# Designs tried in a protein design chat: VH-VL binders against q8ixk2r445to577. Part 56

Target 1, 133 residues: q8ixk2r445to577
Amino acid sequence: FFGMLQNKGLTDYCFDYNPPDENQIVGHQVILYLCHGMGQNQFFEYTSQKEIRYNTHQPEGCIAVEAGMDTLIMHLCEETAPENQKFILQEDGSLFHEQSKKCVQAARKESSDSFVPLLRDCTNSDHQKWFFK
Key: E = the ipSAE of ESMFold2; O = the ipSAE of OpenDDE; V2 = 0.75 times the mean of E and O plus 0.25 times the DockQ between their complexes.

## First folded at step 3 (VH-VL)

Design b58 (framework fv_axatilimab)
Fold by ESMFold2-Fast, scan of step 3:
Structure b58 (fold): chain C 133 residues (1-133), chain A 120 residues (1-120), chain B 107 residues (1-107)
Amino acid sequence: as target 1 above (133 residues)
Amino acid sequence: EVTLKESGPALVKPTQTLTLTCTFSGFSLSTYGMGVGWIRQPPGKALEWLANIYWNDDKYYNPSLKNRLTISKDTSKNQVVLTMTNMDPVDTATYYCARTRYGDYYFDYWGQGTMVTVSS
Amino acid sequence: DIQMTQSPSSLSASVGDRVTITCRASQDISNYLAWYQQKPGKAPKLLIYAASTLQSGVPSRFSGSGSGTDYTLTISSLQPEDFATYYCQQYYSYPWTFGGGTKVEIK
């Protein structure tokens, strides 16, 4: 799959990555932003290695979650995908992070009007359902 | 050289509609990712973002002013137009247009600004 | 909306001084921060974007640093042309918001 990764519950919001410098692709948090299909910040590829790749830049970025954290951050992709970069996109639309045994949920940042994808205990909530547009 | 210049009325009466035009050169709104925004600054006060328009005609408005603002572009004329309804004395400010980009929402080149006074 | 707070609102300094201006966001903005310089009667000029990247043509005495919610603009050796008001802007979360400004005045 390839395209905008949209949330079923927050229907106007998509995975978005806006690196501050095109030469500094890694190290920042993945956010949710209004789906618009413009530019390259919202285009991701789901790979056979269960990676969510940000393919619009070189070197290629892969979404990861560090042990003990619940935020999604951009890392460099590796020859063999490490466990922290593997997400299982299930048929019901849930995005399961195997290493943590948690699901990606669209969530409001505390005291903010912004939204971010976070790891949460898996539920059947539409806020945990994702699809490529 | 990138240049932007604002034009419009210097005086507006309360309840009237303000229309401002930004005319630019040195870049095109047909260029992928390119945008133009409007920012205002009341005398002695901070900058306040108003609206952006992008190459693909996508539009963003400050939510606190959304019901009063309309932004449009004429790509062939290198112009962006901002309309603001129901003007009030508190809207007295210098209005700037500036270049921005999708994904990089800072403003790298600014017009000189046009002062708009709202008074009877 | 993300609120941007600048400190101090004004400061007095002499030519050659090291000047530090701070900008605090009400939430983590992940380095999506720009700094602008505005001289009296003039439009703002972009100095820094992505918290620490210097805009082309801007003197190297200007630098930006910080992360998360707290950011700083530093002028290593203040020059006469640097007396101005400085504004920060976050572009992490819509709507984009500016700080209240810091006026750098001659001592």
Scores: ipSAE 0.006, ipTM 0.568, lowest interface PAE 11.7, mean pLDDT 86

Design b6 (framework fv_axatilimab)
Fold by ESMFold2-Fast, scan of step 3:
Structure b6 (fold): chain C 133 residues (1-133), chain A 120 residues (1-120), chain B 107 residues (1-107)
Amino acid sequence: as target 1 above (133 residues)
Amino acid sequence: EVTLKESGPALVKPTQTLTLTCTFSGFSLSTYGVGVGWIRQPPGKALEWLANIYWNDDKYYNPSLKNRLTISKDTSKNQVVLTMTNMDPVDTATYYCARTRYGDYYFDYWGQGTMVTVSS
Amino acid sequence: DIQMTQSPSSLSASVGDRVTITCRASQDISNYLAWYQQKPGKAPKLLIYAASTLQSGVPSRFSGSGSGTDYTLTISSLQPEDFATYYCQQYYSYPYTFGGGTKVEIK
């Protein structure tokens, strides 16, 4: 699958990655932003290795979660996907992070107008349901 | 089992400063994403959120009361302290502390509440 | 600030009745809504979060629904222990705000 990764509960928002410096695309948090349909910062690829790849810059970025954290961060993709970069997109739309056994949820950053994907205990909430446009 | 308990004075005079302590067990503020908040309820009225503090020491205050509120934590003692200055009779309420989580700003476990009466 | 309006402010119902209470936000809150039950003299208890997700340990007779600005808490078959005031809370936007409450009186 590829395209914009949209949330079912937060209906107009998609995965978005906007690194502040094009020469250093890794280390920053993935955000959620209004879906615009233009690709670029919102174009992601779900691979057979269970990666969520960001392909608008080179080298390619892969979404990861660091041990003990709940935020999604951009890392460099590897030839063989490490466990912290593997997400199972399930038939019910949940995005399950295998290493932590948690699900990706749309959430608001406190005291700001921005939204972010965070790891949470898996529920049947629409905020934890995702689909490619 | 998650438990929280509020403690502090039952009576406060106008203009004094109120200090409330929340002591909790069954979770830690060293856990990523975990927070504790304070909510109050005047007699017969609705709930009003006051402040939140999180594992990383980030603090958020209700803008209507921000200049009067200070929230702090002692992670090793499992305690969160709320201070409110210049108390007025309209601040008479039951004060609750409750657990919250960054990204999920609802409150899943609450203390029993402590009644604070502001009068001369 | 987002205003949360609950209706009705109070109601009386008999054991076994279906009870519906509503919560309206002054703007779209995208299902970032929680419901609480508060019995007289007690602290609030979380019933539902994310508009429709039941908190663990809460009886299945409680359910939540809605989207956008309009949300509903339903008790399918009212029990004596459900005498309480119910509050909604939005957690879409800081500062977090609660509704005015709906008092459910049994009998």
Scores: ipSAE 0.611, ipTM 0.894, lowest interface PAE 1.9, mean pLDDT 91

Design b7 (framework fv_axatilimab)
Fold by ESMFold2-Fast, scan of step 3:
Structure b7 (fold): chain C 133 residues (1-133), chain A 120 residues (1-120), chain B 107 residues (1-107)
Amino acid sequence: as target 1 above (133 residues)
Amino acid sequence: EVTLKESGPALVKPTQTLTLTCTFSGFSLSTYGMGVGWIRQPPGKALEWLANIDWNDDKYYNPSLKNRLTISKDTSKNQVVLTMTNMDPVDTATYYCARTRYGDYYFDYWGQGTMVTVSS
Amino acid sequence: DIQMTQSPSSLSASVGDRVTITCRASQDISNYLAWYQQKPGKAPKLLIYAASTLQSGVPSRFSGSGSGTDYTLTISSLQPEDFATYYCQQYYSYPYTFGGGTKVEIK
């Protein structure tokens, strides 16, 4: 699968990564932003190693969650995907981070107009369901 | 209310480094989603985006100027600092700082601007 | 980089006129477009974001429209305080780019 990774509950929002440039594609947080349908900052690939890859730059970035954290961070992809970069996209659309035993949820931060994907306890909420468009 | 104010030298000699400080109130860069950017405008010319820094210390630079720019913040002082190396007369401009929201890189509140003239 | 082209570069108008300013992007920017007003010697002021959403406190005579690559700022009945230079800005893709500006001058 590849394309725009869109949220079922927060229907107008997609995974978005807007790095400063190709020399700084890692270390920044993944956000949610209004889906534009054109790819670019919102174009991701789900791989056979269960990675979510940012494909628009070289070297390619892979989404990860660091131990004890709930935010999604862009890391450099490895030849063999480390456990913190593995997400299981289930048939119901849930995105399960096996290392933490949590699911990716679209969430609004208080005192902010921004939305962000965060790890939360798994529920059957549409805010935890994702699909490629 | 939200306010931002730029400060720094009015005159810089060619080859010197420019350091500008943005001091703001009415919001904090400890608040999720908040950011501050720098934009410049040469006399009679269009606006040009320079750099942004977000609440989480993410930094973004205009690629045409990246080798010359450094942006940093001091959250406790409500300040953002921009440095620009190797100043040239073509860098003469009014420099603005302005607020952004994380993921929304339009500028909702602007400082008054500070004029920087580069000459010998 | 996405190039933003504004037209016209300048126009002359009278109080009460309907004024239309156009902004064209070199590629589809999916409504990630802001409009700013700048008066001589002053900082820019945000008027519109997301192509058509008015910033709080901006008079209702200002409106934005468009989609894809073509966007328009309209002032339905020009007031004396509206004589200024107007800039569009895309925030769809890094790096963020501004149009060249449209100067609205008194006729």
Scores: ipSAE 0.000, ipTM 0.527, lowest interface PAE 14.1, mean pLDDT 85

Design b8 (framework fv_axatilimab; at its last look DockQ between E and O 0.84; V2 from the best seeds 0.00; counts 0 for: pae E 2.6 > 2)
Fold by ESMFold2-Fast, scan of step 3:
Order: C-alpha cells, then sequence, then structure tokens
Structure b8 (fold): chain C 133 residues (1-133), chain A 120 residues (1-120), chain B 107 residues (1-107)
C-alpha cells in the first residue's frame, strides 16, 4: 500500500514527516498533521518487508522505534530491515510493531496543540486503526 | 501492584502554603513516558485536574492555578510533591495523586485521597 | 476549556437492568475520553479509556461507546456493587476536564 496514512479515530490527521534539511532526513520524530490530500510530507509506502518508508528524499527513510521508547523516529532504510523498523498492518487496521509487541496510537502532545503517533499496548481503540488514502 | 498514597496536613489556615507528598510503589518515574498527576475534589463537587509531572521532569499546570502551584519529584524515593500557595477556604477539598502517561492523560491508579480543610 | 456535561445527574435502577449514562463534550474530542467509578469515601477507579477500551480487571458488563461530542457508558446487567457515582473525563485538550457525575442508586 502507499499514500497518506490516516487515523480512524483522529479522523482528520495523517502521518507527517517534515525533515528540516534535504541532506538530513533522519533523527526526527514522526508527527500527525491535518491531512491535506497532496502527498508530499504525508506520502508513505508500506513495503513487503514490513517497513513504513518515506520516499520523498534520498536516501529513503524508514520509521523505527528504539528499544524502551514509545516514539516513532525516522531512520535510514537498510538492505535488510532491522526488527525495530518492522510494522505489521493488520486486517483490522492496527499497526503492530513486531519487536515491542505494541501498536501505533494517535496521541496528543501535552506541550502543544499537536498530535504524534506513539507505541501503546494493543487495544480495539479507533486511535490505533490506520488506513492508506 | 500499583499503589499511591497522599500525605500532608489536614488543616491549613488562609494565606498559608499547602505541601502534599505522593508516595508510590509498583512503578517508577524513570520509566519512559510515565507520569504522576494531582486532582482535587471539593465536597460534593466535580473533579479538578491540578498538575502533572513526567519521567523527564516536564511539568504541566492547570492555567487557572498555575502561579500558585509547584510540582516536583524525587525519582529515587518514588515521591512527587505538590505545593499550593495562598490557600483559601474555597480550596477545601480531597486531594488525590494518580498515575498517568504521556499521550494518555487519563489516570489509571489513584491514591486514597487526603482531605484538606482551609479554615481560620 | 472543554466543558463536559453528564446526564442524568442521578438515576435509580434494579439489579439486572441495563443502565446508560451519557457524556457530552462542548467540542469534538475524537474519543479521548475516560470513565471512572467512585464509591462513597473512596478514590475514583478507572473503568474505560479511549472511549471504549476496558481497563484490565473491569467486568465485561461495562462498555463505552460514542464519537465526536457524544459518549455513553453502559452497564448491561446492573449488580449491587455497581452503586456508585460515575464520571467522564476528556483528555483531548489541556486542561483536562471532568463531567459533573452521575449517581447510580440501585434501590
Amino acid sequence: as target 1 above (133 residues)
Amino acid sequence: EVTLKESGPALVKPTQTLTLTCTFSGFSLSTYGMGVGWIRQPPGKALEWLANIYWDDDKYYNPSLKNRLTISKDTSKNQVVLTMTNMDPVDTATYYCARTRYGDYYFDYWGQGTMVTVSS
Amino acid sequence: DIQMTQSPSSLSASVGDRVTITCRASQDISNYLAWYQQKPGKAPKLLIYAASTLQSGVPSRFSGSGSGTDYTLTISSLQPEDFATYYCQQYYSYPYTFGGGTKVEIK
């Protein structure tokens, strides 16, 4: 699948990545932002290797979660996807992070009027259900 | 097993500063994303959120009370302290501390509460 | 601030009855809603979060539903131990706000 990755519960928001420099695509947190329908910084690809790729810049970025953390960070894609970059998009819309056994959830940043995807225990919450648009 | 317990004075005079301590077990504020908040409930009234503190020492205060409140933690002692300045009889309430998590600002385990009466 | 309005403020029901309690937010809170149970003289206990997810250990007779501004807590078959006051809380927007409570009287 590919396109804008939208949340079912937080219905107007999509995965968004806005790298500050075209030569530095890694190290920043993935955010959620109002879906604009134009692709660009909201265009992601879900690959057969269970990666969520950001293909807007070279080299390509892959979303990862560090051990013990709950935030989604952009890393460089590798020839063989490491375990921390593998997500299973399930039939019910859950985005399951294999290494941690947790699901991606839409959540609000307390310090601002903005939203981010975070890892949480898997539930039937619509905040944990995603689809490509 | 997660437990929290509030401690502090039961009686406070108007204009004085209230200091409450929350002591907890079964979790740590060194855990990524973990937090503790304070909520109060005047007799017969609604619950009112006061402040949250998180694993990274970030602090958040109810804007209506921000300049009266200070929240701090001692991670090694599993304690969170709330101070509230210039107490008034309308601040009479049961004060609770409870566990929360960054991104999920609901409270999954609560202390028993401590009743604070503000009277001359 | 987001205002949370609960209805009814109180209700009486018999053991075995289906009970519904509603909570209305002054704006869309996108399912960032929790429900608590509070018994006299006791601290609140979390029942439900994210509008419909049961907290571990909470009996399956409790369920939550709703979207946007309107949410419901349902007790499918009321038990004697369910006599309590129930509160909703939004956690969509800081500061966090609670409803006024609904007192369920079993008798």
Scores: ipSAE 0.650, ipTM 0.891, lowest interface PAE 1.5, mean pLDDT 90
Fold by OpenDDE, look of step 4:
Structure b8 (fold): chain C 133 residues (1-133), chain A 120 residues (1-120), chain B 107 residues (1-107)
Amino acid sequence: as target 1 above (133 residues)
Amino acid sequence: EVTLKESGPALVKPTQTLTLTCTFSGFSLSTYGMGVGWIRQPPGKALEWLANIYWDDDKYYNPSLKNRLTISKDTSKNQVVLTMTNMDPVDTATYYCARTRYGDYYFDYWGQGTMVTVSS
Amino acid sequence: DIQMTQSPSSLSASVGDRVTITCRASQDISNYLAWYQQKPGKAPKLLIYAASTLQSGVPSRFSGSGSGTDYTLTISSLQPEDFATYYCQQYYSYPYTFGGGTKVEIK
């Protein structure tokens, strides 16, 4: 699967990554932004290694969750996907993070008019349902 | 088990300052993502959100009352304090504290509420 | 501020009835909606969050649906303990706001 990764509950919002430096793509937080399909900021790929890759840049980036955190951060992809980069996109649309045993949820940041994907206990919420478009 | 309990004066005179304390257990405001909010309800009326405070001491207020409200926490005591200045009879209500969470700004556990009457 | 309008303000129903309560937001709140039940002299109790997710411990006869600006709380078969006032709350943006409430009374 590849393309825009869109949330069901937070309508018209997609995974978005815009690193400040094109030559340094890791270390920043993945956010949610209105789906526009323009450029490369919203193009992701779900791989057979259960990675969510940001592969429009070299080296390729893979979404990871750092220890003790609930945010999605871009790391470099590895030949063998590390545990903190493994996700399962379920048939019901849930995006399950294997290491934390939590699901990715579209969440509102109270301090701004922005949204971010966060890890939360898995529910049947549409905010935890995702699909590629 | 998560519990919250409000405490403070039942009667306040107009123009005085109301100070309410929320004492909670079963969770901590040292825990990432945790928050506590205050909500009030005039007799026979709907609910009104007042303020939230989070583990990182981030604070949010209802803009309609912002200049009158101050929220603070004492994590070591599991307490959150709300002060409201220049009280008026229109502020007569049951005041609740409740648990909330960063990113999920609903309230999953509530105190029993404390009735505050503003009267001369 | 986002205004939440509940309808009806009150209704009468009998045990076993299907009850539907509507909440309309003044703007799209993207399913960031919670439902509460409140009985006289008691604090509100969370029933549903994220528009349709049932809070743990809440009976399955309660359900939530909707999207955009329009949301619905449904009680599939009203029980004696369900006579209460129900409130919706948006948490799409602060100030977080509640509906005016719907009182469900016994017919």
Scores: ipSAE 0.859, ipTM 0.946, lowest interface PAE 0.7, mean pLDDT 96
Fold by ESMFold2, look of step 4:
Structure b8 (fold): chain C 133 residues (1-133), chain A 120 residues (1-120), chain B 107 residues (1-107)
Amino acid sequence: as target 1 above (133 residues)
Amino acid sequence: EVTLKESGPALVKPTQTLTLTCTFSGFSLSTYGMGVGWIRQPPGKALEWLANIYWDDDKYYNPSLKNRLTISKDTSKNQVVLTMTNMDPVDTATYYCARTRYGDYYFDYWGQGTMVTVSS
Amino acid sequence: DIQMTQSPSSLSASVGDRVTITCRASQDISNYLAWYQQKPGKAPKLLIYAASTLQSGVPSRFSGSGSGTDYTLTISSLQPEDFATYYCQQYYSYPYTFGGGTKVEIK
C-alpha cells in the first residue's frame, strides 16, 4: 500500500516525518500530525518485506524500533528488512511489530499538541487501528 | 505486585511547605516509559491531578499549581517526592501517588492516600 | 483546561439493574478517557482506559463507549460490590482533569 497512514481513533491524524536536516533522514522520531498530504512528509509505502518506507525522498528510510524502546525511529532501509523494521498491518487494522510483539498506538506527547506512534501491548483500542488513505 | 504508599505529615500550618514521599515496589523508574504522578482529593470533592515524573526525569505540573509544586525522584530508593509551598486551608485533601506511563496518562495503580489537613 | 461534566451526580439502583453514567468533555478528547471506581475511604481503582478498553481483572459487566465529547460507562447488571462513586478522567491534554463523580447507591 502507499499513501497516508491514518489512525482510526485519533481521527484525521497521519504518520508524519519531518527531519530537521533534509540530508540526514535517519535517527529521528516519527510523529503524528493532521493529515494534509502536502510536502511529502506524510507519504509512506507498506512493502512486501513488511516495511513502512519513507520513500518520497532519497535515500529511502524505513521505520524501526530499537531494542528496549517504544518509539518509532527512521533508519536507512536495507536490502533485506531487519527484524526491527518488520510490521504486520493486520485485517482488523492493528499494526503489529514482529520483533517486540507489540502494536503501534497513537499517543500524545506530554505537554504539547503533538501526537506520536508508540509501541504498546496489543488491545482492541481504536488508537491501535490504522489504515492507508 | 505493584504497590505505592504515601508518607508525610498529617497536619500542616498555613504558609508552610508540604513534603510528601511516595515509596513504591513492583516496578522501577529505571524502566523506559514508567512514571509516577500525584493526585489529590479534597474531602467530598473531585480528584485533581498535580504532577507527573518519568523515568528520564521529565516533569509535568498542573499549570494552576505550577509555581508551588516541585517533583523529584530517587530511582535507587524507589521514591518520588512532591513538595508544595505556601499551603492554605483549601489545600486540605487526601494526596495519592499513582503509577502512570508516558503516552498513557491514566493511573493504573494507586497508593492508599494520605490525608493532609492545613489548619490555622 | 478541559472540563469534564458527569451526570447524574448520584443515582439509586437495585442489584441486577443496568446503570448508565455519562461524562461530557468541553472539547473533543478523541477517546483519551479513563473511568475509575472509588469506594469510601479507598483509593480510586482504574476500570477502563481508551474509552472502552477494560483494565485487567475488571468484570465484563463494565463497559465504556462514546467518542468526541460524550462518553458513557455502563454496568450491565449491578452487583453488591459495584455501589461506589465513579469518576471519568481525560488524558488528552494536561492538566489531566476528572469529572465531579457519580455516586451509585443501593436501594
Scores: ipSAE 0.492, ipTM 0.859, lowest interface PAE 2.6, mean pLDDT 91
ESMFold2 (binder alone), look of step 4: mean pLDDT 94; pTM 0.953

Design b9 (framework fv_axatilimab)
Fold by ESMFold2-Fast, scan of step 3:
Structure b9 (fold): chain C 133 residues (1-133), chain A 120 residues (1-120), chain B 107 residues (1-107)
Amino acid sequence: as target 1 above (133 residues)
Amino acid sequence: EVTLKESGPALVKPTQTLTLTCTFSGFSLSTYGMGVGWIRQPPGKALEWLANIYYNDDKYYNPSLKNRLTISKDTSKNQVVLTMTNMDPVDTATYYCARTRYGDYYFDYWGQGTMVTVSS
Amino acid sequence: DIQMTQSPSSLSASVGDRVTITCRASQDISNYLAWYQQKPGKAPKLLIYAASTLQSGVPSRFSGSGSGTDYTLTISSLQPEDFATYYCQQYYSYPYTFGGGTKVEIK
């Protein structure tokens, strides 16, 4: 699938990645931002290897979650996807992170009015349901 | 060339409703992603964002003022209108309209501003 | 709401000086930051967006840098027309918020 990855519960928000510049495309947190329909920083590819790729700039980035963390960060894609970069998009819209056994949830950043995707225990909440638009 | 111009009353009495019109040229609110916002600045103070409207009629309001603000557009006339109810002397400010884009909520072209004084 | 704190509130400088203005966000804004210049009696003018991208027509003596919560606007060699008030704005999170401004005054 390709497109803008939108949340069912937080209906106006999409996955968004805005690196500092083209030479520093990795190492930063993926956020949720108002969906704008223009692709660019909100355009992602879901691959057959269960990766969520950001390929607007080279080299391509792959979303990952490091051990013990709950935030989604951009890593360099590997020839063979490591477990921390695998997300299973299920029929009900759940985005399951294989290595941690948790689901991606739209959540408010601590003490802020901003939103981010975070790993949480899997539930049937619409905040854990995603779709490509 | 992109231009925006604000119009409306220079003087408003306390408790009255303010209506401001932004008339623009050099772009259209029919263009995908295009938007217009309103920002105010009390004399000698910082800028405060009020509201945005976009090509698809999506509207966003500053939550601190949401119950007082209404924004609307007339795409065929290249106009955006802001209304603000229950005016108070602390609302005395220069009011600007400016162009913005969906997804890029900075303001690249601004009107000259219109000074609104609220007094009895 | 995301609070934007500018430092200093004002500074005095001479033509030819290097001027640095700082803007701090109360949380990570992922480079969704713009800088504006406002001269007395006039509307603000966009200088920089996406923290470091110079707006078309803006002189190269202006530059933006930073990441996360801390950002700077630098004027490498101050010119007479640069005496103005400068504002930062975050557009990472709604509602969009501006800094308090930094007034650059003639020494």
Scores: ipSAE 0.007, ipTM 0.567, lowest interface PAE 12.0, mean pLDDT 87

Design c1 (framework fv_zigakibart)
Fold by ESMFold2-Fast, scan of step 3:
Structure c1 (fold): chain C 133 residues (1-133), chain A 120 residues (1-120), chain B 107 residues (1-107)
Amino acid sequence: as target 1 above (133 residues)
Amino acid sequence: QVQLVQSGAEVKKPGASVKVSCKASGYTFTSYAMHWVRQAPGQGLEWMGYINPGSGRTKYNEKFKGKATMTSDTSASTAYMELSSLRSDDTAVYYCARDHGYSYDTFDYWGQGTTVTVSS
Amino acid sequence: DIVMTQSPSTLSASVGDRVTITCRASQGISSYLAWYQQKPGKAPKLLISAASTLQSGVPSRFSGSGSGTEFTLTISSLQPDDFATYFCQQLNSYPRTFGQGTKLEIK
């Protein structure tokens, strides 16, 4: 699957990655932003290794969660996907992070007027349901 | 000051179409989704759908697919909702409402409403 | 679709009373619930978001509580301006759905 990764519960919000420095692709948080329909910074690929890749730049970025954290951060992709970069996109739309046993949820970022994807205990909420378009 | 100002009341015959406008001011029009909600006499609120003015993308309540068409004009900061093939049970007050999308403020500002009466 | 049910449908009260309105969701919606006030002839006004977060400018006599499927709106000391219809709305799923409304009338 590839395209814009949208949240079922939010009003037309997509995964979005636009780091302030194009020469430093890694280390920044993935955010959610109103879908613009043009791909670009909202274009992601879900791979057979269960990675969510940001393929517009070299080296390729892969979404990961650091141990003990709940935020999704862009890291460098590995030859073999490490456990912290594996997400199971289930048929019901849940995006399950295997290493932590938690689900990706659309949530408001504290102290700002923005949404971000965060790890939360798995529920049946549409805020934890995702799809590619 | 955020304001949503809707067009005036309409009286239509069955089978006609009506197009309601909602002019936004006081914020960046393309940064917020615009939703449409109707309220029939003696009934509750019914969500019809939304438009993302920045992309033109829409989402409709299944009940209104093929019945309602939502559009926007970014240069005029105006959203539109058109209902086709009007029936008497489309008689209602139609509201536009802004979806902040942030802080769970959904529908933080509403238009004043447009009364649409469908009668023979 | 998630069905939202409010009780009571009509409530008669006097100025100074403590008033409680309940809202039930047909399935779990966590805290993704908003409360609106609608005065006769006017558009709804957002009072409370995220089940319990009071909106700026809304009097502190209003409060919300609950999570999952059971939610409550409370007015601690009813004022004349509070006679209105109150609606709950779930924010968990599309289509967005509202309760049928609770009309708060003068006793």
Scores: ipSAE 0.007, ipTM 0.653, lowest interface PAE 8.4, mean pLDDT 87

Design c10 (framework fv_zigakibart)
Fold by ESMFold2-Fast, scan of step 3:
Structure c10 (fold): chain C 133 residues (1-133), chain A 120 residues (1-120), chain B 107 residues (1-107)
Amino acid sequence: as target 1 above (133 residues)
Amino acid sequence: QVQLVQSGAEVKKPGASVKVSCKASGYTFTKYAMHWVRQAPGQGLEWMGYINPGSGRTKYNEKFKGKATMTSDTSASTAYMELSSLRSDDTAVYYCARDHGYKYDTFDYWGQGTTVTVSS
Amino acid sequence: DIVMTQSPSTLSASVGDRVTITCRASQGISSYLAWYQQKPGKAPKLLISAASTLQSGVPSRFSGSGSGTEFTLTISSLQPDDFATYFCQQLNSYPLTFGQGTKLEIK
């Protein structure tokens, strides 16, 4: 699949990657913003290796989660996807992070009026349900 | 294990150039950015810039733009940093450091350092 | 450029002491801060990332706290191996910048 990765519970919000420095595409947190349908910073590819790729820049970025942090951050993609970059998009819409055994949830960022995807214990909440649009 | 091994100490005269190497092993060289940081005697750390060996893209601290040139040789898994028009205040230990791509955890492995002494 | 200021510049302490090193950013950097330890003649070693996340293999007596502009590195019970220079680094924007360093020496 490829396109905008939208949340079922926060119905207007999509995965978004908009780093402040165009010369460094990796190392920043993935956020949620209002879905705008223009691609670019909201266009992701879900691969057969269970990666979520950001193909807008070169080199390509892959979403990862460091085990001690529950935030999703952009890494460089590897030829063989490491475990921390594998997300299983399940039939019910859950986005399951294989290495941590947790699910991606849409959540409000404490320090701002913005929303971010975070790892949380898996529940049947619509805030943990995602689909490509 | 990840290792970064740098070239040996250099003594240069003012106006000369020096090229420091950093040989990487234990990981896929083209997938991680390599940063350069210097430290003058008894002073703090100063970020010089980075090269992404996979793309060839470089970013320099403005202070070093036109002064430092970063390159890489993917077949040798080696990064290079060349300083031109050396002055006495370029005397420092020069480090290469790997950026794993995490903003929260940028310099996880460092080379042992290369001492460059500029004296007349 | 974001200016990073550490205090104190030099700290004298004894084994067993609780020591605190402070780092101040000239602009808000959220939690994009790392702490490094450097021993004489050696390269720096990463201790803490994301202001408070301890690097694997680093003793639990080290801890970091803070966000925004004020950050603290604490060593709860100083050991002989801890006498070194400590540097903070902001990762919020380029150019990346470090504090001037805090030298922790034997009292």
Scores: ipSAE 0.007, ipTM 0.524, lowest interface PAE 14.1, mean pLDDT 84

